# Miniprotein binders against q9bqp7, part 146

Target 1, 240 residues: q9bqp7
Amino acid sequence: VPQNWFPIFNPERSDKPNASDPSVPLKIPLQRNVIPSVTRVLQQTMTKQQVFLLERWKQRMILELGEDGFKEYTSNVFLQGKRFHEALESILSPQETLKERDENLLKSGYIESVQHILKDVSGVRALESAVQHETLNYIGLLDCVAEYQGKLCVIDWKTSEKPKPFIQSTFDNPLQVVAYMGAMNHDTNYSFQVQCGLIVVAYKDGSPAHPHFMDAELCSQYWTKWLLRLEEYTEKKKNQ
Key: E = the ipSAE of ESMFold2; O = the ipSAE of OpenDDE; V2 = 0.75 times the mean of E and O plus 0.25 times the DockQ between their complexes.

## First folded at step 15 (miniprotein)

Design Bg4 (at its last look DockQ between E and O 0.84; V2 from the best seeds 0.78)
Fold by ESMFold2, look of step 15:
Structure Bg4 (fold): chain B 240 residues (1-240), chain A 86 residues (1-86)
Amino acid sequence: as target 1 above (240 residues)
Amino acid sequence: SPKEELLKLIEELLESVEWLLKEAEELYKMGDLWYAAWMARMALDFAEDAARLAEETGNPELIRRAKELIERAKELIEEIERALKK
């Protein structure tokens, strides 16, 4: 249980459209701060088991692919993820057209994979936008805020290359999403709030992506876990 | 020694599989069936990894513990998959 509980939602804000809302998605620049990022907090508070399992998975991959093969594999995964996010930001941006985009960004199984999801996405409020929780003292950079099937969500785009279980960059994606949500809901750069999350898992072969929806109750439960991780991070920094 | 290093690896792997199964059970109780299933399948994968290594040692206690974790993971996966079909 966190010693310093703080609410994830802000009852003074609405998730509904407002006539005074900006007509283009917000893109708040990420600024250097002395306060930690969500990803740094999560990386620095991984359990010893999580650290061990990631290393064990890495060693199994190296045994199968060789060291050079593994380096190439990880480089390709990173590049494809970067291109996927760039393509989605371009597709969801209202001021760009497909003719203005790098055509190679759109030639991807991952983009094919998410087409069914994109049909249900509307009302984009933010893209690749910084968030800051000044009270809890952390920052982040979220992928997207938009309505999914009529519900405003913080949306995180995730790539998956294999049908087998394999270690993604973070075990903690739901914590990342709710941390961004809490920060945005208490960030003066934003006038609205978000109560739901969506993690979209896209597949390299173009198979239909999985939309993992997190309603407000589930987000609240993950928020408690995030607060514990942030508390752990803070305590470690005090003892260094 | 190489034998002692292998035994330590197996112990940490078994402990980590137990951790994964507990995390999957918590996600299941939270109602996050998709993430619970994903965690449980990851636990099974690492439990099978542990079993293979344990059999190389011939240590009957490590082999027994790894096989118990495989069975526990399979049972949890089946339970979650049934809940997903509802």
Scores: ipSAE 0.815, ipTM 0.941, lowest interface PAE 0.6, mean pLDDT 86
Fold by OpenDDE base, look of step 15:
Structure Bg4 (fold): chain B 240 residues (1-240), chain A 86 residues (1-86)
Amino acid sequence: as target 1 above (240 residues)
Amino acid sequence: SPKEELLKLIEELLESVEWLLKEAEELYKMGDLWYAAWMARMALDFAEDAARLAEETGNPELIRRAKELIERAKELIEEIERALKK
């Protein structure tokens, strides 16, 4: 049980969008501050087992691809992920629909993969927007806040290559999502709250993306785990 | 020795597989079937890796343990997949 319990949901915020919700998705810039990011907290609090498994995976990949091949692979995966997020931001942004969409960004297997998910996405509230939890003292950059099948979600987009999925980002993805949810729900820059999370795994070959939907109950369970990781991080920093 | 290092690696890998299976079971109990299945599949992959490495050592106990974990992972995957079809 976390020593410093804090709710994921804000009882002072209504689930109903106020009629004054801007038609334009929020894009709050991330301010570089002494405040740790969600990603930093998660990375610094990985278990020995997680670290070991990641290292073992890396070693196997290096054995198969060589060191230079693995570096190239990692660079390509990162670049593809970045392009994919940029393409999604362009697709989901109402303002960019008017700009000449770089057709090259849209011609990817990942974009093809998520098409069926995008059909169920509406009411985009935020894109690539910073969140801060003032009380718990962490920040993050969320990919998207939108309605998925009529439920307002923090959406996190992931890319996967078959047959060898990139394992690095998968262990703590649910924690990342709920951390963003909790921060957003208590960030004064946002007038609304989210109760659901969605992790979408897009595939390079264009095969249908997998939607991992997290309801309020599941999010609450992961929130407890997040709080424990945050406490661990805080304790480690006090002892440094 | 290189052999001792390999044995240690296998032991650490087996421990990590057991951890993954435990996490998968917890996720299953939480009702996150998809993520449970993902963790269990990862456990299977690393258990198979452990089995291959154990065979290289010729250590019958490590081979046995790895094979047992493979079977446990398969059983858990099957259970979760049955739950997902419901």
Scores: ipSAE 0.716, ipTM 0.882, lowest interface PAE 0.7, mean pLDDT 90
ESMFold2 (binder alone), look of step 15: mean pLDDT 89; pTM 0.891

Design Bg5 (at its last fold request DockQ between E and O 0.85; V2 from the best seeds 0.83)
Fold by ESMFold2, fold request of step 16:
Structure Bg5 (fold): chain B 240 residues (1-240), chain A 86 residues (1-86)
Amino acid sequence: as target 1 above (240 residues)
Amino acid sequence: SPKEELLKLIEELLESVEWLLKEAEELLKMGDLWYAAWLARMALDFAEDAAKLAELTGNPELIRRAKELIERAKELIEEIERAEKK
């Protein structure tokens, strides 16, 4: 249990859509400062086992592909992920049209993989937008806030080269989502709050993406785990 | 020595598989069946990795420990799959 508990939801903020919300999704710019990012906190608080398993996976990949093959593999995964996020931002932005984008960006197995999910996404409120928890002092850049099947969610898009999960997704992805949620709910740049999360795993071969929905109760349980990681990070920085 | 480095690798791998299974069991208790299954399947993959390495040593205790973790992972996957069908 965290020593310094803080609620994920802001009781002074409505969980209902605000009729005055703009028709264009928010995109708050990320500002460089000294407070830590969600990803830095999670990276700096990985357990010994997390570190070991990632290194063991890397070594197995190098054995299979060779060092040069592994470098090419990781570079391609990074580029494909970047292109996927760019394509989704373009598709979900109301002021942009598909004709304004490189058609090769929009034609990939990953985009085909998510088509059935995108049909259930509406009411986009934020895209590639910075969040800051002004009390707990951490920052992040979330992918998307939108309704999925009628539930307002912080949505995180992930790519995978195989239909079955591999180590490419982080152990801590649910913590990342709830950390962004908590930050948004306590960030004065936003007038609404979000209680649900959605992690979407898209597949390179176009197989139907997996939508992993996290309701408010599950998000609250992951929030407790996030608070422990943030507390561990703060203690390490205090002692350095 | 190379043999001692292999034994250390196997020991750390077995310990990490145990950790994965414990994490998966916690997620199952929380009701996150998809992530619990993902961790349990990863534990199975690394347990099979450990078993292959242990066979190279000929060490019966390491082989037994790796096979026990394989069975634990399979049992946990089955438990999660039963919970998913409810």
Scores: ipSAE 0.826, ipTM 0.945, lowest interface PAE 0.6, mean pLDDT 86
Fold by OpenDDE base, fold request of step 16:
Structure Bg5 (fold): chain B 240 residues (1-240), chain A 86 residues (1-86)
Amino acid sequence: as target 1 above (240 residues)
Amino acid sequence: SPKEELLKLIEELLESVEWLLKEAEELLKMGDLWYAAWLARMALDFAEDAAKLAELTGNPELIRRAKELIERAKELIEEIERAEKK
């Protein structure tokens, strides 16, 4: 049990859109502060087993691809992920803000993969927007807040080249999502609350993306795990 | 010695597989079947690697432990699959 318990949900906020909600998705810039990001907290609190398995995976990949091949692979994964997020932001943004859509960004297997998910996405409230939890002192950049099948969700988009996702990118994804939820729900820049999460895994070959929906109960359980990671991080920093 | 290093690697791998299985079981209890399955499959993959490495050492105890973890991972995957059909 976390020593410093804090609720994931804010009882003072509703998930119902106020009639005054701007039609334009929020895009709050991430400020570089001394405040740790969600990603930093998760990376610094990996277990010895996670670290070991990550290194083992890396060594296996190097054995398969060679050192240069692995560097290229890593670079490509990063680039493809970035382009995919840019494409999604373009797709989900209101038409009036669409700079000339680079048609090349839309021609990817990943975009094809998520088409069936995008059909169920509506009511976009935030895109690539910073969140800050003022009490728990962490920040993050969330991908998307929108309705999925009528439920307001924090949506996190992931890319997978291989059916076997890499441990580092996937293991703590639920924690990342709920960390963003908890921060958003208590960030004064947001007037609404989110109770659900959605992790979408897009595939390079264009096969249908996998939607992993997390309801409020599951999110609450992962929130407890997140709080424990945050406490561990805080303790580590006090001893440093 | 190279042999000692290999033995150490196998031990660390086995411990990590056990950890993955424990995490997968926890996720199953939480009701996250998809991530439970993902972790269980990962555990199976690494357990199979451990078994191959253990066979290279000829250490019967390491081989036994690796095989046990393979079976545990398979059983967990089957359990998750049964839960998904409900």
Scores: ipSAE 0.832, ipTM 0.935, lowest interface PAE 0.6, mean pLDDT 91
ESMFold2, look of step 15: ipSAE 0.812; ipTM 0.937
ESMFold2 (binder alone), look of step 15: mean pLDDT 89; pTM 0.882
OpenDDE base, look of step 15: ipSAE 0.663; ipTM 0.855
ESMFold2, fold request of step 16: ipSAE 0.819, 0.820; ipTM 0.943, 0.943
ESMFold2 (binder alone), fold request of step 16: mean pLDDT 89, 89, 90; pTM 0.880, 0.883, 0.888
OpenDDE base, fold request of step 16: ipSAE 0.828, 0.817; ipTM 0.935, 0.931

Design Bg6 (at its last look DockQ between E and O 0.59; V2 from the best seeds 0.00; counts 0 for: pae O 1.8 > 1.5)
Fold by ESMFold2, look of step 15:
Structure Bg6 (fold): chain B 240 residues (1-240), chain A 86 residues (1-86)
Amino acid sequence: as target 1 above (240 residues)
Amino acid sequence: SPKEELLKLIEELLESVEWLLKEAEELLKMGDLWYAAWMALMALDFAEDAAKLAELTGNPELIRRAKELIERAKELIEEIERAEKK
């Protein structure tokens, strides 16, 4: 139970922005500051079991690939994720029509994997945009805000290699999404709010991506868990 | 010693798998299919890891525990998949 509860939704905001102001998707720059990021909070508050299992997974990968092979593997996973997000930003942005697109970027299995999801996505409001919760004092970088099947969502895109299990950021991804949602709903750079979330897991082999929709009630439940993680993080940093 | 470290690793893996399965079962009961699925999948992966390590020891009890957890994880994954199709 969090000791300093704060609401995820802002009653002074609507999820129906002013239709008389058509604009390109928002892209608020990420600031470098001492305010902790969502991902740092989650990484620093992992349970003892999660830490142990992550270290065991690393040991297994190093045994299979060698130290240098593991370093190359992790760099490649990071690069694939970055390229996937760049491709999605390009596909979803109206301004990318004048730039010749990289065929390697758009031909990946991950892009094939999400095609059926993208048909249900419209009304893009933000892409790769910073959010800050000035009251709770944390920052993040959300992937996308758009309608999914008619519901305005914070959307997070994740890559997964199907036979290889366990990615830390994917496990806590629902907490990451609601943390971004709560920050956006209370960030003065945004004039609207979002009450739903969507996590889309794309697969390297092009298999149909897995959508996980989170309605407002589920988001509120995850928000409570996020607040506990943020409290734990804050207490650790005050003691150090 | 290397044998003592291996036995300790196997025990920690089995304890972690038991924790993951217990949490996944509770999450399934509550309808949190995302966390239930991920915890069950992690449980299966690490139970299989523990089974491979237990075979190296020849310890029948460790092998039995690991194989039992593999079957629990597989059954739970099937239950979660059925819940997702609803």
Scores: ipSAE 0.496, ipTM 0.830, lowest interface PAE 1.7, mean pLDDT 83
Fold by OpenDDE base, look of step 15:
Structure Bg6 (fold): chain B 240 residues (1-240), chain A 86 residues (1-86)
Amino acid sequence: as target 1 above (240 residues)
Amino acid sequence: SPKEELLKLIEELLESVEWLLKEAEELLKMGDLWYAAWMALMALDFAEDAAKLAELTGNPELIRRAKELIERAKELIEEIERAEKK
């Protein structure tokens, strides 16, 4: 049990969007400060097993591609991921911003992959927006807040490349999502709260993306795990 | 030797696959289908890689073990998929 328990949901906020919510998705810039990011917390608190798996994966990839080949591969994967997020932001942004759509960004297997998910996405509230948990003192940059199948979710977009999947710290994706949820729910820059999460894994070959929906109950369970990771991080920092 | 290092890597991958499958099974029992699926998919990926690497070594035992784990991973993924549809 976390020593510093804090709720994921804010009872003072309504689940219903206020009619006064701007039609334009929020995009709050990430402030560079001493506050750790969700990603940093997760990276610094990986289990020995997670570290082992990632290291073995890396060694395997280096064995197959060589060191330079692996660097190139990693760079390409990162670039593809970035382009994918940029394309999604463009797609999910209001039509007025559509005039600047680079059509080339839209011609990707990843974009094709998520098309069926995008059909169920509506009511976009935030895109590439910073969140801060004021009490728990962490920050993050969330990909998207929108309704998925009528449920308001923090949506996290992931890319997977076959046949050599880039094993990102995907083990911690649920933790990342709930961390963003908890932060957003208690960030004064947001007037609403989220109760659900969605992780979408897009595939390079255009095969249908895999949606992983997280209901409020599952989010609460992962929130507890997140709090434990945050405590571990905080303790490690005190000892440095 | 490079060959010995490769063999060691394959064995470590296979151990990792076994661990991932076990974790996935436990997560499945707990009803955490997403995380179970992820672990199982990773297990499959690692097992397939282990199989490919094992083929390079020509070690029939490693090849056999990798192939068995591939099948186990596939079966578990199917089970998870069935659970998601319920």
Scores: ipSAE 0.343, ipTM 0.686, lowest interface PAE 1.8, mean pLDDT 87
ESMFold2 (binder alone), look of step 15: mean pLDDT 89; pTM 0.886

Design Bg7 (at its last read DockQ between E and O 0.82; V2 from the best seeds 0.83)
Fold by ESMFold2, last read:
Structure Bg7 (fold): chain B 240 residues (1-240), chain A 86 residues (1-86)
Amino acid sequence: as target 1 above (240 residues)
Amino acid sequence: SPKEELLKLIEELLESVEWLLKEAEELLKMGDPWYALWMARMALDFAEDAAKLAELTGNPELIRRAKELIERAKELIEEIERAEKK
């Protein structure tokens, strides 16, 4: 149970955008500071089981691919993930037309995988944008804020090489999403708030991506878990 | 020694599978069957991993524990899939 609870939603904010909101998605720059990032907090508070299972998975992959093969595999996965996020930012940006995009960036099984999801995405309000929780003092860089099937969501894009390796997804992705949500809702750079989350898992072979919708109630439950991780992080830094 | 390292690996693997199953059960209670299913399927994969390693030891207790966890993971996966069939 967290010692100091803080709400994920801000009652001083509307869930509707103002009529005067700009039509271009927000992209707040990330600045280096002393305040920890969401990803750093989650990395530093992994359970011993999370650490062990990731290492066991790594050793199994090395046994299958060899050490050099595993290095190539992980480098490729990282590059494909980076290209996937770049492609989605380009596709969702109103300032870029399809003709201005790199065709190699758009030629991806992952992009094919999300096409049916993108049909349901509209009203993009933020892309690759920094958030800061000004009271709880953490920062992050969210992928996207947009409407999905009419509901405004913090959207996180993930790649997966299902079905063979399945552990590539983060254990803590829902915590990451709600941490960004809470930060956005209490960040003075944003005039609106978001109550829902969406995690989209795209597949390398182009099969239909999985849209994992998280309503406000589920987000609130994951928020409690995030607050515990943030508290654990703070305690560890006091004892260093 | 190599045998002691293998026994330690299997013990930690079995404990981590138990953790995954408990996390999956909690996620199901929270109303997140998708993440519950993901964790239960990971539990099954690592339980099968543990069973293969346990067979190499010939240790009947380790083999029994790994097979019990395989069955628990399969039952949980079926439970979650039934909840989603509606």
Scores: ipSAE 0.827, ipTM 0.945, lowest interface PAE 0.6, mean pLDDT 86
Fold by OpenDDE base, last read:
Structure Bg7 (fold): chain B 240 residues (1-240), chain A 86 residues (1-86)
Amino acid sequence: as target 1 above (240 residues)
Amino acid sequence: SPKEELLKLIEELLESVEWLLKEAEELLKMGDPWYALWMARMALDFAEDAAKLAELTGNPELIRRAKELIERAKELIEEIERAEKK
């Protein structure tokens, strides 16, 4: 049980979209400060098993690809992920920003993979937007807040080159999503709250992406786990 | 020694696979079969890795343990997949 419990949902915020919701998705820049990011918290609080498995995976990949091959692979994965997010941002942005669409970004297997998901995405409220939890003192950059099948979600987009996803991208994904939710729900820059999460794993070969929908109950459960990780991080930092 | 390091690696790998299986089971109990399945598949992958490494050592106990974990992972995967179809 977390020592410092804080709710994931903000009772002061209405679930009803205010009619005044800007037609343009929010894009709050991430401010670099002393406040840890969600990613940093999660990375610094990985279990020994997670750390071990990631290292083992790395070693296996190096054995298969060689050291240089692995570096190239890692760089490529990062680049592909970045491009995918950029493409999605472009797609999900209002048409006025479409003029900047690099058509080449849209010609990816990953984009093809998520097409069926995108059909169910509407009401985009935020894209690549920073969130800050002022009380719990963490920040994050969320990919997307939109309605998925009529439910407002924090959406996190992941890429997988192989049907077996990169392990590093899979650990703690639910925690990341709920951390963003909790931060957003208590960030003064946002007038609304989210109760659901969606993780979408896109595949390079264009095979249909797998959506993982997290309802409010599941999000609440992961939120508890997130709080524990945050506490662990905080304690670790006090001891340094 | 390289042999000792390999043995240590295998032991730690086996322990980590067991951890993954437990995590998967917990996730399933939480009502997240999707992520449970992910963890279970990872467990299977690393269990198979452990089995291969164990075979290199010729240690029958390590081989046995790895194979057992493979089967447990498969069973869990099947369980989760059955649950998703209902």
Scores: ipSAE 0.849, ipTM 0.949, lowest interface PAE 0.5, mean pLDDT 91
ESMFold2, look of step 15: ipSAE 0.796; ipTM 0.932
ESMFold2 (binder alone), look of step 15: mean pLDDT 88; pTM 0.864
OpenDDE base, look of step 15: ipSAE 0.706; ipTM 0.880
ESMFold2, fold request of step 16: ipSAE 0.824, 0.825, 0.820; ipTM 0.944, 0.944, 0.944
ESMFold2 (binder alone), fold request of step 16: mean pLDDT 88, 87, 88; pTM 0.864, 0.849, 0.865
OpenDDE base, fold request of step 16: ipSAE 0.841, 0.841, 0.841; ipTM 0.946, 0.946, 0.947
ESMFold2, fold request of step 28: ipSAE 0.820, 0.823, 0.825; ipTM 0.942, 0.943, 0.942
ESMFold2 (binder alone), fold request of step 28: mean pLDDT 88, 88, 88; pTM 0.866, 0.872, 0.866
OpenDDE base, fold request of step 28: ipSAE 0.845, 0.843, 0.840; ipTM 0.948, 0.947, 0.946
ESMFold2, last read: ipSAE 0.824, 0.820; ipTM 0.944, 0.944
ESMFold2 (binder alone), last read: mean pLDDT 88, 87, 88; pTM 0.860, 0.856, 0.871
OpenDDE base, last read: ipSAE 0.845, 0.845; ipTM 0.948, 0.948

Design Bg8 (at its last fold request DockQ between E and O 0.30; V2 from the best seeds 0.00; counts 0 for: pae E 2.4 > 1.5)
Fold by OpenDDE base, fold request of step 16:
Structure Bg8 (fold): chain B 240 residues (1-240), chain A 86 residues (1-86)
Amino acid sequence: as target 1 above (240 residues)
Amino acid sequence: SPKEKLLKLIEELLESVEWLLKEAEELLKMGDLWYAAWMARMALDFAEDAARLAEETGNPELIRRAKELIERAKELIEEIERAEKK
């Protein structure tokens, strides 16, 4: 049990969308402060097994691709991921705010992969928006907050080149999502609450993306795990 | 020695596979079938990796352990798949 328990949900916030919901998704810039990001917390609190497995995976990939091939692969994965997020932001943004859609960004297998998910996405509240948990002292950058099948979710978009999930980004994804949820639910910049999470894994080949829906109960369970990771991080920083 | 390094790698890999299986089982208990399946499939992949490496060493105990973990991973995947169909 975490020593410093904090709820994931804010009892002072209603789940009801206020009628005054801005027609434009929130895009709060991430402030580079001394406050750790969710990603940093998770990375620095990885288990020895996670670290080992990631290194083993890297070594296997280097054996398969060579060192230069692996560097190229890593760069491509990063670039494709970035472009995918940019494309999604463009798609999910209101038409009036649509910067000239680079049509080339929309012609990806990843975008094709998520089309069926996008049909169920509505009521976009935030895109690429920073969240801060003031009490727990962490920050994050949300991909998306929207309704999925009528449920308001923090949506995290992932890319996979292979049908087999890419190992590196898949560890602690649920923790990342709930960390963002908890931060948003207690961030004064947001007037609403999220109770659900959605992880969407898009595939490069255009095969149907896999939606992983996390209900409030599952989110609460992962929240406990997140709090433990945050405590571990805090302890490690005190000892440095 | 290179052999000793390989043996150590295999041991650490086997331990990490066991960890993955435990994580998958926990996720299954939590009701996260998707991530349980993901972790179990990862465990299988790394268990197969361990088996290949163990075969290179010719160490029968390491081979046995890796094969056991492969079977455990497969069984867990099947269990999760059965749970998903319910």
Scores: ipSAE 0.848, ipTM 0.952, lowest interface PAE 0.5, mean pLDDT 91
Fold by ESMFold2, look of step 15:
Structure Bg8 (fold): chain B 240 residues (1-240), chain A 86 residues (1-86)
Amino acid sequence: as target 1 above (240 residues)
Amino acid sequence: SPKEKLLKLIEELLESVEWLLKEAEELLKMGDLWYAAWMARMALDFAEDAARLAEETGNPELIRRAKELIERAKELIEEIERAEKK
């Protein structure tokens, strides 16, 4: 139970953009500062079991692929994820033209995988945009804010190769999403708020992506868990 | 020794599988069926890993604990799948 609870929603803020909101997606630049990022907080508050399981997974992968094979695998997974995010930002940007797009960026199994999800996405409000929780003092970089099936969500895009999942980011992804939601809802750069989250798991083979929708109640439950991780991080920093 | 390192690895695996199962049960209680299932399937995978290692030692206690966790993980996965069909 957090000792200093703080609400995920801002009672003084609308759930929908008002008439004064920008007509193009927000892209607030991420800047260096002294306050911690969501990913840093989560990385530094992993349980001993999370750390152990990740290490055991790495050892099994090295046994299967060899040390160099594992390094190549992880590098490839990182690059595929980066290209996937770049492609989605390009596709969802209203200012993008065919001349400015890399044709190979748009050709991937991951992009095929999300096509059925993208048809349900509209009203894009932010892409690759920084958020800062001005009271709790943490920052993040969210992938997308848009309506999914009529509900405004923070959307996180993930890649998966199914038979050999990369477990490092999946474990805490719902906490990452709600942390971004809370930050956006209390960031003066944003005039609206979100109540829902969406994690979209895209597959390399082009199989239909899985949409993991998180309604307001589920987000509130994950928010409590995020506050505990942030509180733990803060205590660790005081003891250093 | 190599045998002591293997026994320690198996013990940490078994404890981590128990942790995964408890996390999956909490996620099921929260109503996050997809993440509960993901967590329970990870528990099964690592429990099977622990069982394979325990068989190499011939240690009856470790083998029994690993097999018990495998069955617990399978039962939880089935429970989550039934909840998904509602």
Scores: ipSAE 0.808, ipTM 0.938, lowest interface PAE 0.7, mean pLDDT 86
ESMFold2 (binder alone), look of step 15: mean pLDDT 89; pTM 0.886
OpenDDE base, look of step 15: ipSAE 0.810; ipTM 0.930
ESMFold2, fold request of step 16: ipSAE 0.351, 0.382, 0.395; ipTM 0.692, 0.715, 0.720
ESMFold2 (binder alone), fold request of step 16: mean pLDDT 89, 89, 89; pTM 0.884, 0.883, 0.886
OpenDDE base, fold request of step 16: ipSAE 0.847, 0.845; ipTM 0.952, 0.951

